VH-VL binders against B box and SPRY domain-containing protein (Bspry). Designs and how they scored, part 4

Target 1, 197 residues: B box and SPRY domain-containing protein (Bspry), of Mus musculus (Mouse) (q80yw5r259to455)
Amino acid sequence: SPLLTQLWAASVLGSLSGVEEVLIDERTVSPLLHLSEDRRTLTFIAKKSKVCSDEPERFDHWPNALAATAFQTGLHAWIVNVKHSCAYKVGVASDQLPRKGSGNDCRLGHNAFSWVFSRYDQEFCFSHNGYHEPLPLLRCPAQLGMLLDLQAGELVFYEPASGTVLHIHRASFPQVLFPVFAVADQLISIVRGPLAT

## First folded at step 23 (VH-VL; from q1 with heavy chain A106V)

Design s2
Fold by ESMFold2, fold request of step 29:
Structure s2 (fold): chain C 197 residues (1-197), chain A 121 residues (1-121), chain B 108 residues (1-108)
Amino acid sequence: as target 1 above (197 residues)
Amino acid sequence: QMQLVESGGGVVQPGRSLRLSCAASGFTFSDYYMHWVRQAPGKGLEWVAWISYSGSNKYYADSVKGRFTITRDNSKNTLNLQMNSLRAEDTAVYYCARDLYDFWTVAFDIWGQGTMVTVSS
Amino acid sequence: SYVLTQPPSVSVAPGQTARITCGGNNIGSKYVYWYQQKPGQAPVLVVYDDSDRPSWIPERFSGSNSGNTATLTISRGEAGDEADYYCQVWDRSSYHVVFGGGTKLTVL
């Protein structure tokens, strides 16, 4: 289904405006990150903010954040502008992802609760449950598109400009998934969707 | 119990090669960036090289760049250092060390006990 | 290349407070890590992220970092604290790890 996924991504995003609005949940944002007023841009601030409010939902060690939007059924698509960062993770996490501590349970891709595409300088990986699969990208994507088909059990990472599929992961996902992010260099931004509701 | 064990040290002549190994146990080796750090007798610590999870990122101190190659085998939980064109100034105890972060900073929470490399005529 | 400067030695009387400095240009913008090394042993991490301690390190060890100076403070110094101490940073411009030259602490 790589060809079908490529054609589907191009059809959905190129002609039918299938990209939905995803906003960061302010309560989850690590003290290593600053969230913009429009809740779309995460900026890495190198050292923990001293004024960050305590919340049960806030990541307190790793530079993570979750979106407010939960996905339970159906097909979902969103795009992240990653042009300015050489160090990030983007993907999905279950609602069971722990928030507190320096352990692997909160470290995206190092646990059973998170599935991420990552870049760290010259290294691109897909990571889940401590397995880090190298991805042979020859060029850094400027934007990273994600498609989640919960019925088919597929998570697709693609380059929106070309429609090129970068990776497909097939799994039986948990019932509730959130877009998830980590930033360790400069910033990433969720691209505004064309959806108007 | 988490540990790192270096091996492969010894006495070699200048210009020769030596290969160091570091065996990891008690933790998921593939989750961590790994480093080599050396210490000449009676001197301070000097960082040598690091390698990322998959081995795609490799960085070296200027003093060893072009002569040393860091590699890893995640299926065997081993970190390696191939040292070519050895010089007297490479004489040191060589430690492998686990990096507890993901690129944005570095700290070493686990060290091996080291293996001695002596480069002498 | 980024440089960290430490005094070669520090002496303190038993029961008194030792302070070991680590100088670097704008070091306050970086996280600083401190290692203790006793003779014939590998280094061990005693302070991370400027001021945090591993759970096995006594509360007598503390750290601070601002401006151009980071400081390791060891209160109520005792003979068991005699060791070499190294500061370390990550240099994001080169992706290199940098150590200070080390400080020998003597409790006398």
Scores: ipSAE 0.662, ipTM 0.852, lowest interface PAE 1.9, mean pLDDT 90
Fold by ESMFold2, fold request of step 29:
Order: C-alpha cells, then sequence, then structure tokens
Structure s2 (fold): chain C 197 residues (1-197), chain A 121 residues (1-121), chain B 108 residues (1-108)
C-alpha cells in the first residue's frame, strides 16, 4: 500500500484549493530566533537575544515559534523551504502548548501538544508525545509540504517537487491547531501561498 | 526514579575488544540523545561519543574514531559501546550520560555510576 | 579542536566566595555547563545555560559567561562543596562535546 498512499496524496495535492498564507506570530518567537520583516523566515542565532520582549506567548528556552493562523476545520496546506537548514522541526501544535521552561512540555514532539516532522543532520523523524518514528529519507528535501485534513484526522508531510508522501499521521486532533516551527541551524522560510499573490 | 546503569567493564589486553552496555530506566529512553564520557584514573572528563534518537547520527572523539562504535536499542532501553583495538590510553571509568537537548547544545543531567575498563598486558 | 582551560585548583576559606574560571576563545558565544564531581562519584550538573541552576542545587551556586571567560561562583563556601568542577561546551563546528581540565576546590 505505499504505492496507493503515493497515488492518493498526488490526487489530493493536485486538487488543493491552494497553499494558504501562513505568517509567523512575532509574539511567540524564541530569543534563539530572528524573524524576518515579512514574517516568513526564522533564522537561528545560537544564543538568546537580549532584545526580545517579555511576552506571555513567547517561547523562552526552546527555539520555537508559532504561526498566527489557527486551524479549526477543513483542509489546510502550507510549504516550508528547508534547503538551508540541517536542524529543524515543522508541524502543528495545539493552543495548550506551554511557552515557558526547559521541560519537555515546551519541546516540540516530546509532548501531547505538538506533532512535528524533524531533521537533525542525517536523522529524519516524525515525533509526537515522546515517540520518535524514524523516516527513511534517502536525500534531504529542499521543501517540505504539510497537509492537514481535520475531517479525516490526518496530517501529511510531503515533498512538493515530486508529490511524494513522506509521512501520514492519523489521530483525533484537538479543536485548535497552529503551524509550529523550530530551527537549530541556519534558517527556514515559509513559502508564499498562491492566495497571497 | 530515573537511572542509568553501566556494565561490561573489565581487564583486557591491548588490541582486544570489549562491549559496554548502559541500561536506562524511569524515563522515555528514545526521547534523548545519549553519550559516553570517560575518565582516566586521576584525570579529567573526556567525551567519547554521542548518538541521536534512532542512531542515524553518531559522532566520536578523534581519539576513538574508527575503533569505537556507539549503538542503541530503543526497544530494550539500552545504550552500547563496542570498543575495538583497545589501547592502554583507553583505560578509564566509562559513564553513560543523558543529553537534555536536541543537537544545538548539550548538557548532561543524568549520569550512570560508571564501569571500569583496564587495558593492560 | 576547541579547548577549555581551567585552573587546576582553587582554595576558599569556609563562608567565603570561590570563583572557578573556564577560558576559551569567544566562549561567551557558547552556552557553558558546570558539573560537580566528588571522589568516587559521577558528575552532577550544577549550572546550565551559563547562569541557570537546577531547582535542587543551592542558590549559592551561580554562573556567568562573557568574552573569553565563564565563571562558576560558589558563595558561602562549605566543606561539602569540596569537589572537582568541570566546565563544558558544545562545539558546533565539529559536533563534539568539550570539557575543561577540571578544578579541584578545597575548603580550608
Amino acid sequence: as target 1 above (197 residues)
Amino acid sequence: QMQLVESGGGVVQPGRSLRLSCAASGFTFSDYYMHWVRQAPGKGLEWVAWISYSGSNKYYADSVKGRFTITRDNSKNTLNLQMNSLRAEDTAVYYCARDLYDFWTVAFDIWGQGTMVTVSS
Amino acid sequence: SYVLTQPPSVSVAPGQTARITCGGNNIGSKYVYWYQQKPGQAPVLVVYDDSDRPSWIPERFSGSNSGNTATLTISRGEAGDEADYYCQVWDRSSYHVVFGGGTKLTVL
């Protein structure tokens, strides 16, 4: 059934209404990250910035950020350019994801509040609730696509250039989900959606 | 309680091999990068190797690269160190250590008690 | 590879403040971690992220890091603080962990 999964994903992606506009919520951005003016690029700065404001929504230990867009119903798709980073996480998180502290409750993929695709050098995983599923990627993707189907309870990670499905996670998701990001090397950039043009 | 317990230490001749094991309990082992750190008698700490969640990333100190292999078995909560072509300078207490972070920095919050490896003719 | 330098020993009178230094090129750009090791025991993390303390470590332990020097400070020194102390960094250029040579603290 890996072939059937690939054909299903290609069919669904070909019929998408569009890759939607996703922008980073600057209030959430960790002091370990710099956010670009257009709110699409997160750059890892390796040590906490002393300039960041002390907002309640800001991650203060892990190099995380959330998007401003909340997903409550329907089908959603967004793409991240990951070509320049060997260390990142991308996926979704619930509004219950804590922002403060060094514990696993704020560490993406190590808690019940976050579901992420991760890369660290040669290791690719899907992570949720402390379970890290290795993914057998033979090469580093330049772009990583995400599709969230709230009706089906599915989160799909795919390679946009080929339409190849990298991973599907099926679960009963919480009522509110946000795109979530972590960067631990260089930078990642949210690709502009067709609806933003 | 969270703990790490090393085993497999002993006395071996130069050029021989030895395999160390570290059993983890009280935490989700697969959540953490793991390291080996050694300490020669009367000397300081020396980092040996680390391994990522699934074992896809493995890094070694220059002094052991090509001779030592770090592995893990997440189904058994076990970290291992295969030590080949042992030399007198490998004589040390070997600790396993839990890494608090993901790749971008490293801190060790839990250490085992250590197991002694002696390389002597 | 990256090198950390510590004094081999530091002495402090009971009740006084001890300072243990850890030198490295541009160490202020890295996070520094400090470990305490008593004879026959495994190391224990006492300071992380330069200046933060695990909740079970007494407030008398503190750290700082700027320029080429990180410092572990132990105020109101006690006999129970006698130990070897190691600084440690992560070297992003090699993906290696680097320890300092260790400092023996004596409380006279």
Scores: ipSAE 0.624, ipTM 0.846, lowest interface PAE 2.0, mean pLDDT 89
Fold by ESMFold2, fold request of step 29:
Structure s2 (fold): chain C 197 residues (1-197), chain A 121 residues (1-121), chain B 108 residues (1-108)
Amino acid sequence: as target 1 above (197 residues)
Amino acid sequence: QMQLVESGGGVVQPGRSLRLSCAASGFTFSDYYMHWVRQAPGKGLEWVAWISYSGSNKYYADSVKGRFTITRDNSKNTLNLQMNSLRAEDTAVYYCARDLYDFWTVAFDIWGQGTMVTVSS
Amino acid sequence: SYVLTQPPSVSVAPGQTARITCGGNNIGSKYVYWYQQKPGQAPVLVVYDDSDRPSWIPERFSGSNSGNTATLTISRGEAGDEADYYCQVWDRSSYHVVFGGGTKLTVL
């Protein structure tokens, strides 16, 4: 049921004791992005920077990056500070997400390999496999929380400050998922988890 | 094959309204932002408007803002342009165009062949 | 608002190289896109992201962009290259698309 699902998700999110340490995998970072030294902040540069072309893991067209942490089982949570950006995508991607080319296979939300909450100016969507479900948010979140329950096959997007559930997606996810990001305005930052010292 | 087909053009008097439609086929229409671009006879290309997936983003050139409304119906694979308070300077061929990108830049990889709008008394 | 300036026309002899310029304040910081339009037809994308080509566009078409000028270069010009050519950028600050005024290429 939608109501019971929303109440369950809110209860689980309120009971989480620690947000996981999630760091960007610098080898994956698009040349349209700059990665901070602490590997938590992606800044959109608007035009490609010089990068090593030998990186097979690097996205070369879309302004994407992956986290280094892979999720294979269990319950995982992380938070992204999005208050400075009007253009971003955050969510999860399969290890099979292609890195090279201008096609939809590398474009987050436009393929079977990626599941993202996206914002572009006034438009908020949940996007997967070329389906873009509009999310009628009352206001822009400053932080966006993600909860992935691989046992239940659920991906939850929520606002940490209020505990408001923004979207719940149920699917049979592939074996290996990575947090995935895209930025096309200013910056986004992964919020430091309690275990990161 | 991927195709865009405009319709609804014609001759209309100044101050009147006209509605253009663009039918998309051969690709997932709802997966792309869409634009209108126009070209006055003997002149260059002028961007008119664009619309995001759901229509939550709609942007217009200054020359048409307040008079034109861009909409889309993803269930019918159609893009529309409602043109009110038409002026002689709106006389042009109107193209619909598919945006190759989604949020960091814009380029048009597919264009329709256009529909002619003539505003004359 | 952002403005792109193109020469109204460029003429070259068959087999020679044509260069079509697109001027804009700090255009080198933006990606430039080029379209070819033949009479009575819709525009066709010939160069994207400054210098990349769609797979169906001959390698004779190339692009460059730095400072205040982007350039479309057409090597070994042919009569079939006669067309209007438009440059285009995306203006992030206004969420507007900007076209240049167009350049008529003539191959004599």
Scores: ipSAE 0.785, ipTM 0.892, lowest interface PAE 1.1, mean pLDDT 90
Fold by ESMFold2, look of step 24:
Structure s2 (fold): chain C 197 residues (1-197), chain A 121 residues (1-121), chain B 108 residues (1-108)
Amino acid sequence: as target 1 above (197 residues)
Amino acid sequence: QMQLVESGGGVVQPGRSLRLSCAASGFTFSDYYMHWVRQAPGKGLEWVAWISYSGSNKYYADSVKGRFTITRDNSKNTLNLQMNSLRAEDTAVYYCARDLYDFWTVAFDIWGQGTMVTVSS
Amino acid sequence: SYVLTQPPSVSVAPGQTARITCGGNNIGSKYVYWYQQKPGQAPVLVVYDDSDRPSWIPERFSGSNSGNTATLTISRGEAGDEADYYCQVWDRSSYHVVFGGGTKLTVL
């Protein structure tokens, strides 16, 4: 039921281990994206920017970015405002995710290094390792919540407004995971965390 | 050995229907968006339709909207095009094509050799 | 609906540089893709993302895109380059693919 799901989500969110806000690592941001000054908003700019510096950690082909915060243990939650975009991917990636090239190794959801909730127009999927599981959502979410339990090996996608669980993925995750993002329409924004100071 | 092979072309009277199939091999078919592109004899390329992973997104050129239906069967690695109410202007070689991207742009890195559809009035 | 315009034909002497244009309103804001098609064959991608080449395409092929014109340049043209060439864009507003009308390159 919706009420029971909402209570479960609120209870899980109250058990957080992270202390830092989730912010985008500006050094990883693709030249197809503009990062806001507060490091929370990624805007798709459609053509590669000529002003981007050549960083080893920067994605150079796919419109990806990583958060600066790495998760190694515990329970973590963050929320992304996706209201303005019909083309995005959000989830987690291993530190082994390659940054350079046009291959599937850097393409979120098409490799063993990334696990993402994706939207493209009317299609919603959970994608990992080239498998794209369709998610038949009843409503287009305005916000996506992510809950990562590294001990249990669970990644949960939920809708914060209703508390509805959209998808649960169980895996043996690698030791280090980063929140990961891709945008191909308008913008997405990281919402301030529940433990922000 | 990545390959796309179209089939189902032939000669058809106007107003009739025809179903094209495209068999994929040598790559993970369900990992790619797929398109149909056609080429009338002596003419240029014309995009026809595309379909997303599950088929939740389907888009058509204005010239075929309401008459053609694109579908896919990921368990059989096949792309299909149901063509109803065929017209002489639909006469073309029909190619299936793999979309190199799935997100922010489109480019076709793998094409079939095509199947000929002739609509005789 | 977005439209791409190409000249119907271009002729060059062997060893000379061919330039094939693709016109479109503000095409410089879009990525352009170029395909080569020889008689009886399917098209082959030769330039992507305006100016990048697949690793198997010779460096003689190059591309540019700014303003209202994208250009495919084939330096040191040879008989094997004779083909039809198509430009293509993705129109994000309609979710449609658009091709130019094609250009027949002849090497005399």
Scores: ipSAE 0.765, ipTM 0.880, lowest interface PAE 1.3, mean pLDDT 90

## First folded at step 27 (VH-VL; from w1 with light chain D49E)

Design x4
Fold by OpenDDE, fold request of step 29:
Structure x4 (fold): chain C 197 residues (1-197), chain A 121 residues (1-121), chain B 108 residues (1-108)
Amino acid sequence: as target 1 above (197 residues)
Amino acid sequence: QMQLVESGGGVVQPGRSLRLSCAASGFTFSDYYMHWVRQAPGKGLEWVAWISWSGSNKYYADSVKGRFTITRDNSKNTLNLQMNSLRAEDTAVYYCARDLYDFWTVAFDIWGQGTMVTVSS
Amino acid sequence: SYVLTQPPSVSVAPGQTARITCGGNNIGSKYVYWYQQKPGQAPVLVVYEDSDRPSWIPERFSGSNSGNTATLTISRGEAGDEADYYCQVWDKSSYHVVFGGGTKLTVL
């Protein structure tokens, strides 16, 4: 039942101490992206910048970026403001995700190392390991919430404003996961946790 | 060997319908956006339509919108183009092509050899 | 709708450098892709992302893109380079793919 799922999400959120502070690792930011000074906003710049530093951790082809801190245990929650973008991917990726290359290995949702919610214009999907499940959303979310329960092996995508669960993925996740981001239209921003404001 | 093979072309009268198919092999079909591109005899390339990996997102050129429908069956590694209300100006070689990208740009790294569609009275 | 403009034809003597232009409004802000098409064959990607080249494409092929003009450059032109060449971009506003009108290159 959708209602039961929503209630479940609400109960889980209520048990959380709050939304975690997630910052982008500037070393990983693709040359297709600009990172804000506060390390929370990724802006798509359409063409690869030539001024970015050559870091081994940097994605060099796809418009990807990783969070600076990995999740290793427990329950984690973060929110991304996506209201300005019609093209983005958000979710989690393991530390095994390659950074260099134009292949599917580095392409979020097209490998075994990433689990992402994807929007492209009117299409919404959950993508993992080349499997793309369409999500029949009634409206475009302005914000996307993610709940990751590593113990339970659950990744939940929800709309914070309504508490509506958009998708639940259950899997045996690796021990180390990073919030992962991609944007190919305008910008997305990580919402600050209450203690960080 | 990565390959695309078009089929279904032929000669039809105006107003009739035709269904083209493209068989993909040598790569994971579901991982890629797919396109149809056509070329009238002695003319240039014209983009026709594209479809997302899931098949839920579709876009069409203005010249074919409302008449053509692009679909895909990932379980069969096939791309299709249903062409209705065909016109003489739809006469062309139709290519299926694989998109090298997603989201941020488009380019075609793999092409089929094309199938000829002739619309004539 | 976004429009790409190419010269209908370009001629170059063997061993000389051919330059094929592709005009578009602020095309320098987009990635341009170039395709070679020989008679009776499907197009082949020869330049991607303005200036990058697939490893199987000769180094004689290069690309540039700035302002309102992208250019495909074929150095040391040879008879085998005779073909139609098309530039292509993606139009974000319409989610459409746009091709130039094509340029027939003659090496003679």
Scores: ipSAE 0.906, ipTM 0.949, lowest interface PAE 0.5, mean pLDDT 95
Fold by ESMFold2, look of step 27:
Structure x4 (fold): chain C 197 residues (1-197), chain A 121 residues (1-121), chain B 108 residues (1-108)
Amino acid sequence: as target 1 above (197 residues)
Amino acid sequence: QMQLVESGGGVVQPGRSLRLSCAASGFTFSDYYMHWVRQAPGKGLEWVAWISWSGSNKYYADSVKGRFTITRDNSKNTLNLQMNSLRAEDTAVYYCARDLYDFWTVAFDIWGQGTMVTVSS
Amino acid sequence: SYVLTQPPSVSVAPGQTARITCGGNNIGSKYVYWYQQKPGQAPVLVVYEDSDRPSWIPERFSGSNSGNTATLTISRGEAGDEADYYCQVWDKSSYHVVFGGGTKLTVL
């Protein structure tokens, strides 16, 4: 049931004593983004920077970045502060997500390699494989929580302050997933986990 | 291969309505923001409206706000423009155009051939 | 609202270089796109993201953008380049698309 799912999500997060660090992989960061020194904040810079290094892993067209942390098994949770941005995507992607070009293969939510919650102005969606499911949010969330259960094949998006479940996606995920991000307005920040210093 | 085809243009009197349609083929229509752009005879291009891929965001030029409504039907690969309270100034060729970006900039890589709307007494 | 200004016309002799300007307040902070339109036809994208060219567009077409001016440059002008040319930006503050007024290029 929806109520049991919400209670389960809140209980799981309250019982996670060892939420691991999620940090951005600087080698993947699009030239449309600036990465903070602590590797937690992505800032949209509107035009591609000419000073970004030419890395094979770097997204070169879409304003994307991957986390360095890979998830292969088990239950994982992370939180993104989104209060400053009206345009972003957050979720998970396969290590097979292509990096180069303007095609849909690199465009988060428009391919089989990525699963994202998106906001663009007042449009909220969950997107995977070109299917964009509108999410009827009553207000803009300040934080987005992600809960990934690789055993159960579930990806949950929730609002940490209220415990409200915003969306649940059930699927057969590939073995290796990374947190993935896109920013097209201002900035988003990964919230420090309880084990961060 | 990739194609946009407009229809529904015609000659109407001021104050009347028209509905334009744009049929898309050869690409995944639901993945793209779509726009209407118009061009009065002998004049330049004027952006009219855009709609996000799910249809939740819609924006209009000031000259058409409150009179025009942009919609889309992703199951039928169609973009529509409902034009109410038409004025002589709305006389133009109307193009539908595909936006190749996600909000942070806009470019039109595919255009239809246009449909003519004439608003005259 | 944001405004783009283009000269109404530009003329060049065959084989010479044409430069078409697009003026806007702080346009260098925005990506500029250029379209070519021949009579009775839909516009065609010829330059994107200030200076990049679609692979099917001849290398004679190039673009630049800094400060308050973007420029489309067409080297070795040909009769086939005669068209109207429009610059275009995205105005994030209004979520509107803005076109310049257009420039008629004549190759005499």
Scores: ipSAE 0.796, ipTM 0.894, lowest interface PAE 1.1, mean pLDDT 90
Fold by ESMFold2, last read:
Structure x4 (fold): chain C 197 residues (1-197), chain A 121 residues (1-121), chain B 108 residues (1-108)
Amino acid sequence: as target 1 above (197 residues)
Amino acid sequence: QMQLVESGGGVVQPGRSLRLSCAASGFTFSDYYMHWVRQAPGKGLEWVAWISWSGSNKYYADSVKGRFTITRDNSKNTLNLQMNSLRAEDTAVYYCARDLYDFWTVAFDIWGQGTMVTVSS
Amino acid sequence: SYVLTQPPSVSVAPGQTARITCGGNNIGSKYVYWYQQKPGQAPVLVVYEDSDRPSWIPERFSGSNSGNTATLTISRGEAGDEADYYCQVWDKSSYHVVFGGGTKLTVL
């Protein structure tokens, strides 16, 4: 791997006391998804579940969910196991992201409220505000790491196994960001943080 | 008001090529997977091909695979279908259609008016 | 390849309820979409996700889907409902879209 990937990996590991504890906010989970008991695994159901309660925070059309963990300042990192899914989005969203309806305002990457790495079959993109930038990945990652540096205004997607940086997005982010997820095939799982024992 | 307008249809001899275009307006074209669907005179609807947001995924019906190529140009809001080695069986009205979903299902909320392709010797 | 089967035609008296079926192996596990096509026109989506309607489609259009059969139901049939109707699914195993053969609805 190049010196840059090793320097970046060492910098992330050395600047963090550990991967953040990230858990899914059950109130937000789309009826197209099932949330595991430990709040870390989202499984795509294919058709909307009939037993989901109607909550103001719940996405009702797109297969989205938010984490309960909010980021307001500083440097944050989390990892998602994506090896079982060929269709997903992972990234960050503003607390202003609408929950209801089939419009683009609730569709991750198609609005100003969400910033996501996506995979759909062999197409990998970074998406924000309706712009879908194709990413030239040589192989499908088994895990995706995310690093959010709110002071620098950077969102980084990387592959933990190799230390390879997949994409860097630079922006002036809103005050409050949540990890955000969409699943359209099988499942994805948040990797446990160092506090999970 | 959202619109799709096909063009490029005509009469061609078997074995020749034809390129169809579809112009999109009134919506963010790059946000949607796009499809071609055709209908032979007096017959039902037959799906032809689809293309993902960036164009990296392309899929074709078995009847056209290897002969047709779907492409898109998001900077010009256009969808294209290059049709090579045309056969009489390709005679149809060709529609472009907008896909409402992100992969897990498909429905078409906006269709063009169609463009007629006639392949005859 | 996945196949959808529709009756070629259905007739209904004005004011009566028409039912158009769409058969497919385990079609109840898929979302079904219905399109209306009048002569010389492009298809129009009338039911999506088995049973939901676009806001401009009258309530008298409804749908159901279970087992091996999906059904489009048109209550209080009118002459304006005369059209061809197509069911459609997404076949995720092939990444293909599949249409039924179409059903011509006649209002006598």
Scores: ipSAE 0.792, ipTM 0.891, lowest interface PAE 1.1, mean pLDDT 90
Fold by OpenDDE, fold request of step 29:
Structure x4 (fold): chain C 197 residues (1-197), chain A 121 residues (1-121), chain B 108 residues (1-108)
Amino acid sequence: as target 1 above (197 residues)
Amino acid sequence: QMQLVESGGGVVQPGRSLRLSCAASGFTFSDYYMHWVRQAPGKGLEWVAWISWSGSNKYYADSVKGRFTITRDNSKNTLNLQMNSLRAEDTAVYYCARDLYDFWTVAFDIWGQGTMVTVSS
Amino acid sequence: SYVLTQPPSVSVAPGQTARITCGGNNIGSKYVYWYQQKPGQAPVLVVYEDSDRPSWIPERFSGSNSGNTATLTISRGEAGDEADYYCQVWDKSSYHVVFGGGTKLTVL
């Protein structure tokens, strides 16, 4: 239930003991991105690399990447360090998200298959299916926490340091979701569970 | 058919104001960053301003900053340019253009036919 | 501010190859876009991301970008290719869009 999700979120915000280890699927990483060896850091490289392997799972146009492990049931929590980037998208995407192409179907937040928190300079938005809701944040978050309750159909974006909820999205999510990432300025990095505190 | 149609151009005296409008059709307007680009008679293209899909983020060329305001109404599929304190050097054909990208680069795949603005005493 | 430099004009005989340059400091680190503009018309994107071409643009149009110079190449020049051509980049530091001064291509 939404209430249980909120209570769980509160407990997670306090202890962060429920933060999951999320790794990037190297096969999905856009040619505009460099993935670190530990599969946690995505770095924007401004121009598409010509040395990327041909993988059907690889995004070929937008600076996107998916996590290696999907969420199918239950409650999930992960944190992304975004302090170095003024241009990023983070959230979840279904396995139906197309990988190839320059269209909106592959553009995070501009299709029915992705739900993302985005930053571009001083603009913050929640984006889904072409709807872009401005978020009037008072300050730029250094880290973004995501809480996903698939049963309750709730996705929460929050600032781990303060416990401030930035946005809550409620929807009937598909059965399979992946953490999804995009970066177009410097880098973003998935925070390890033990390092979240 | 994807289309942009500018309107609102005309002849005005220096110091006056003018409001341009751009009507979008054939695509989901709210999904795209939008731009204004102008071209003085016999001169090259000059970028004027851009606005994000939500309308919350706006940037301007130095030549128009403080005088021009870019806005959009996604419910009406319209892009606007409020031009105040007009100068002779603002005389140009003004184009609205759709941004092919977000975040990491900028390019224009759809252009209107432009509307002429003449500032003269 | 970032500046792009183009030659004011380029002339080529029909059937010959035209090359229009666009100079910019370390422009090779940016994606360059090229636009064709015929008299009385709006610009048309002919090359994107340095060297890619929209499917409706003839393969005679190609682009390259390295170092401090981007180049638009028009092979087998035709009278219909006469137009002004503009290069364009995005300046991340200012969030501004920058156009070159334009090049008038004449096919005679």
Scores: ipSAE 0.905, ipTM 0.949, lowest interface PAE 0.6, mean pLDDT 95

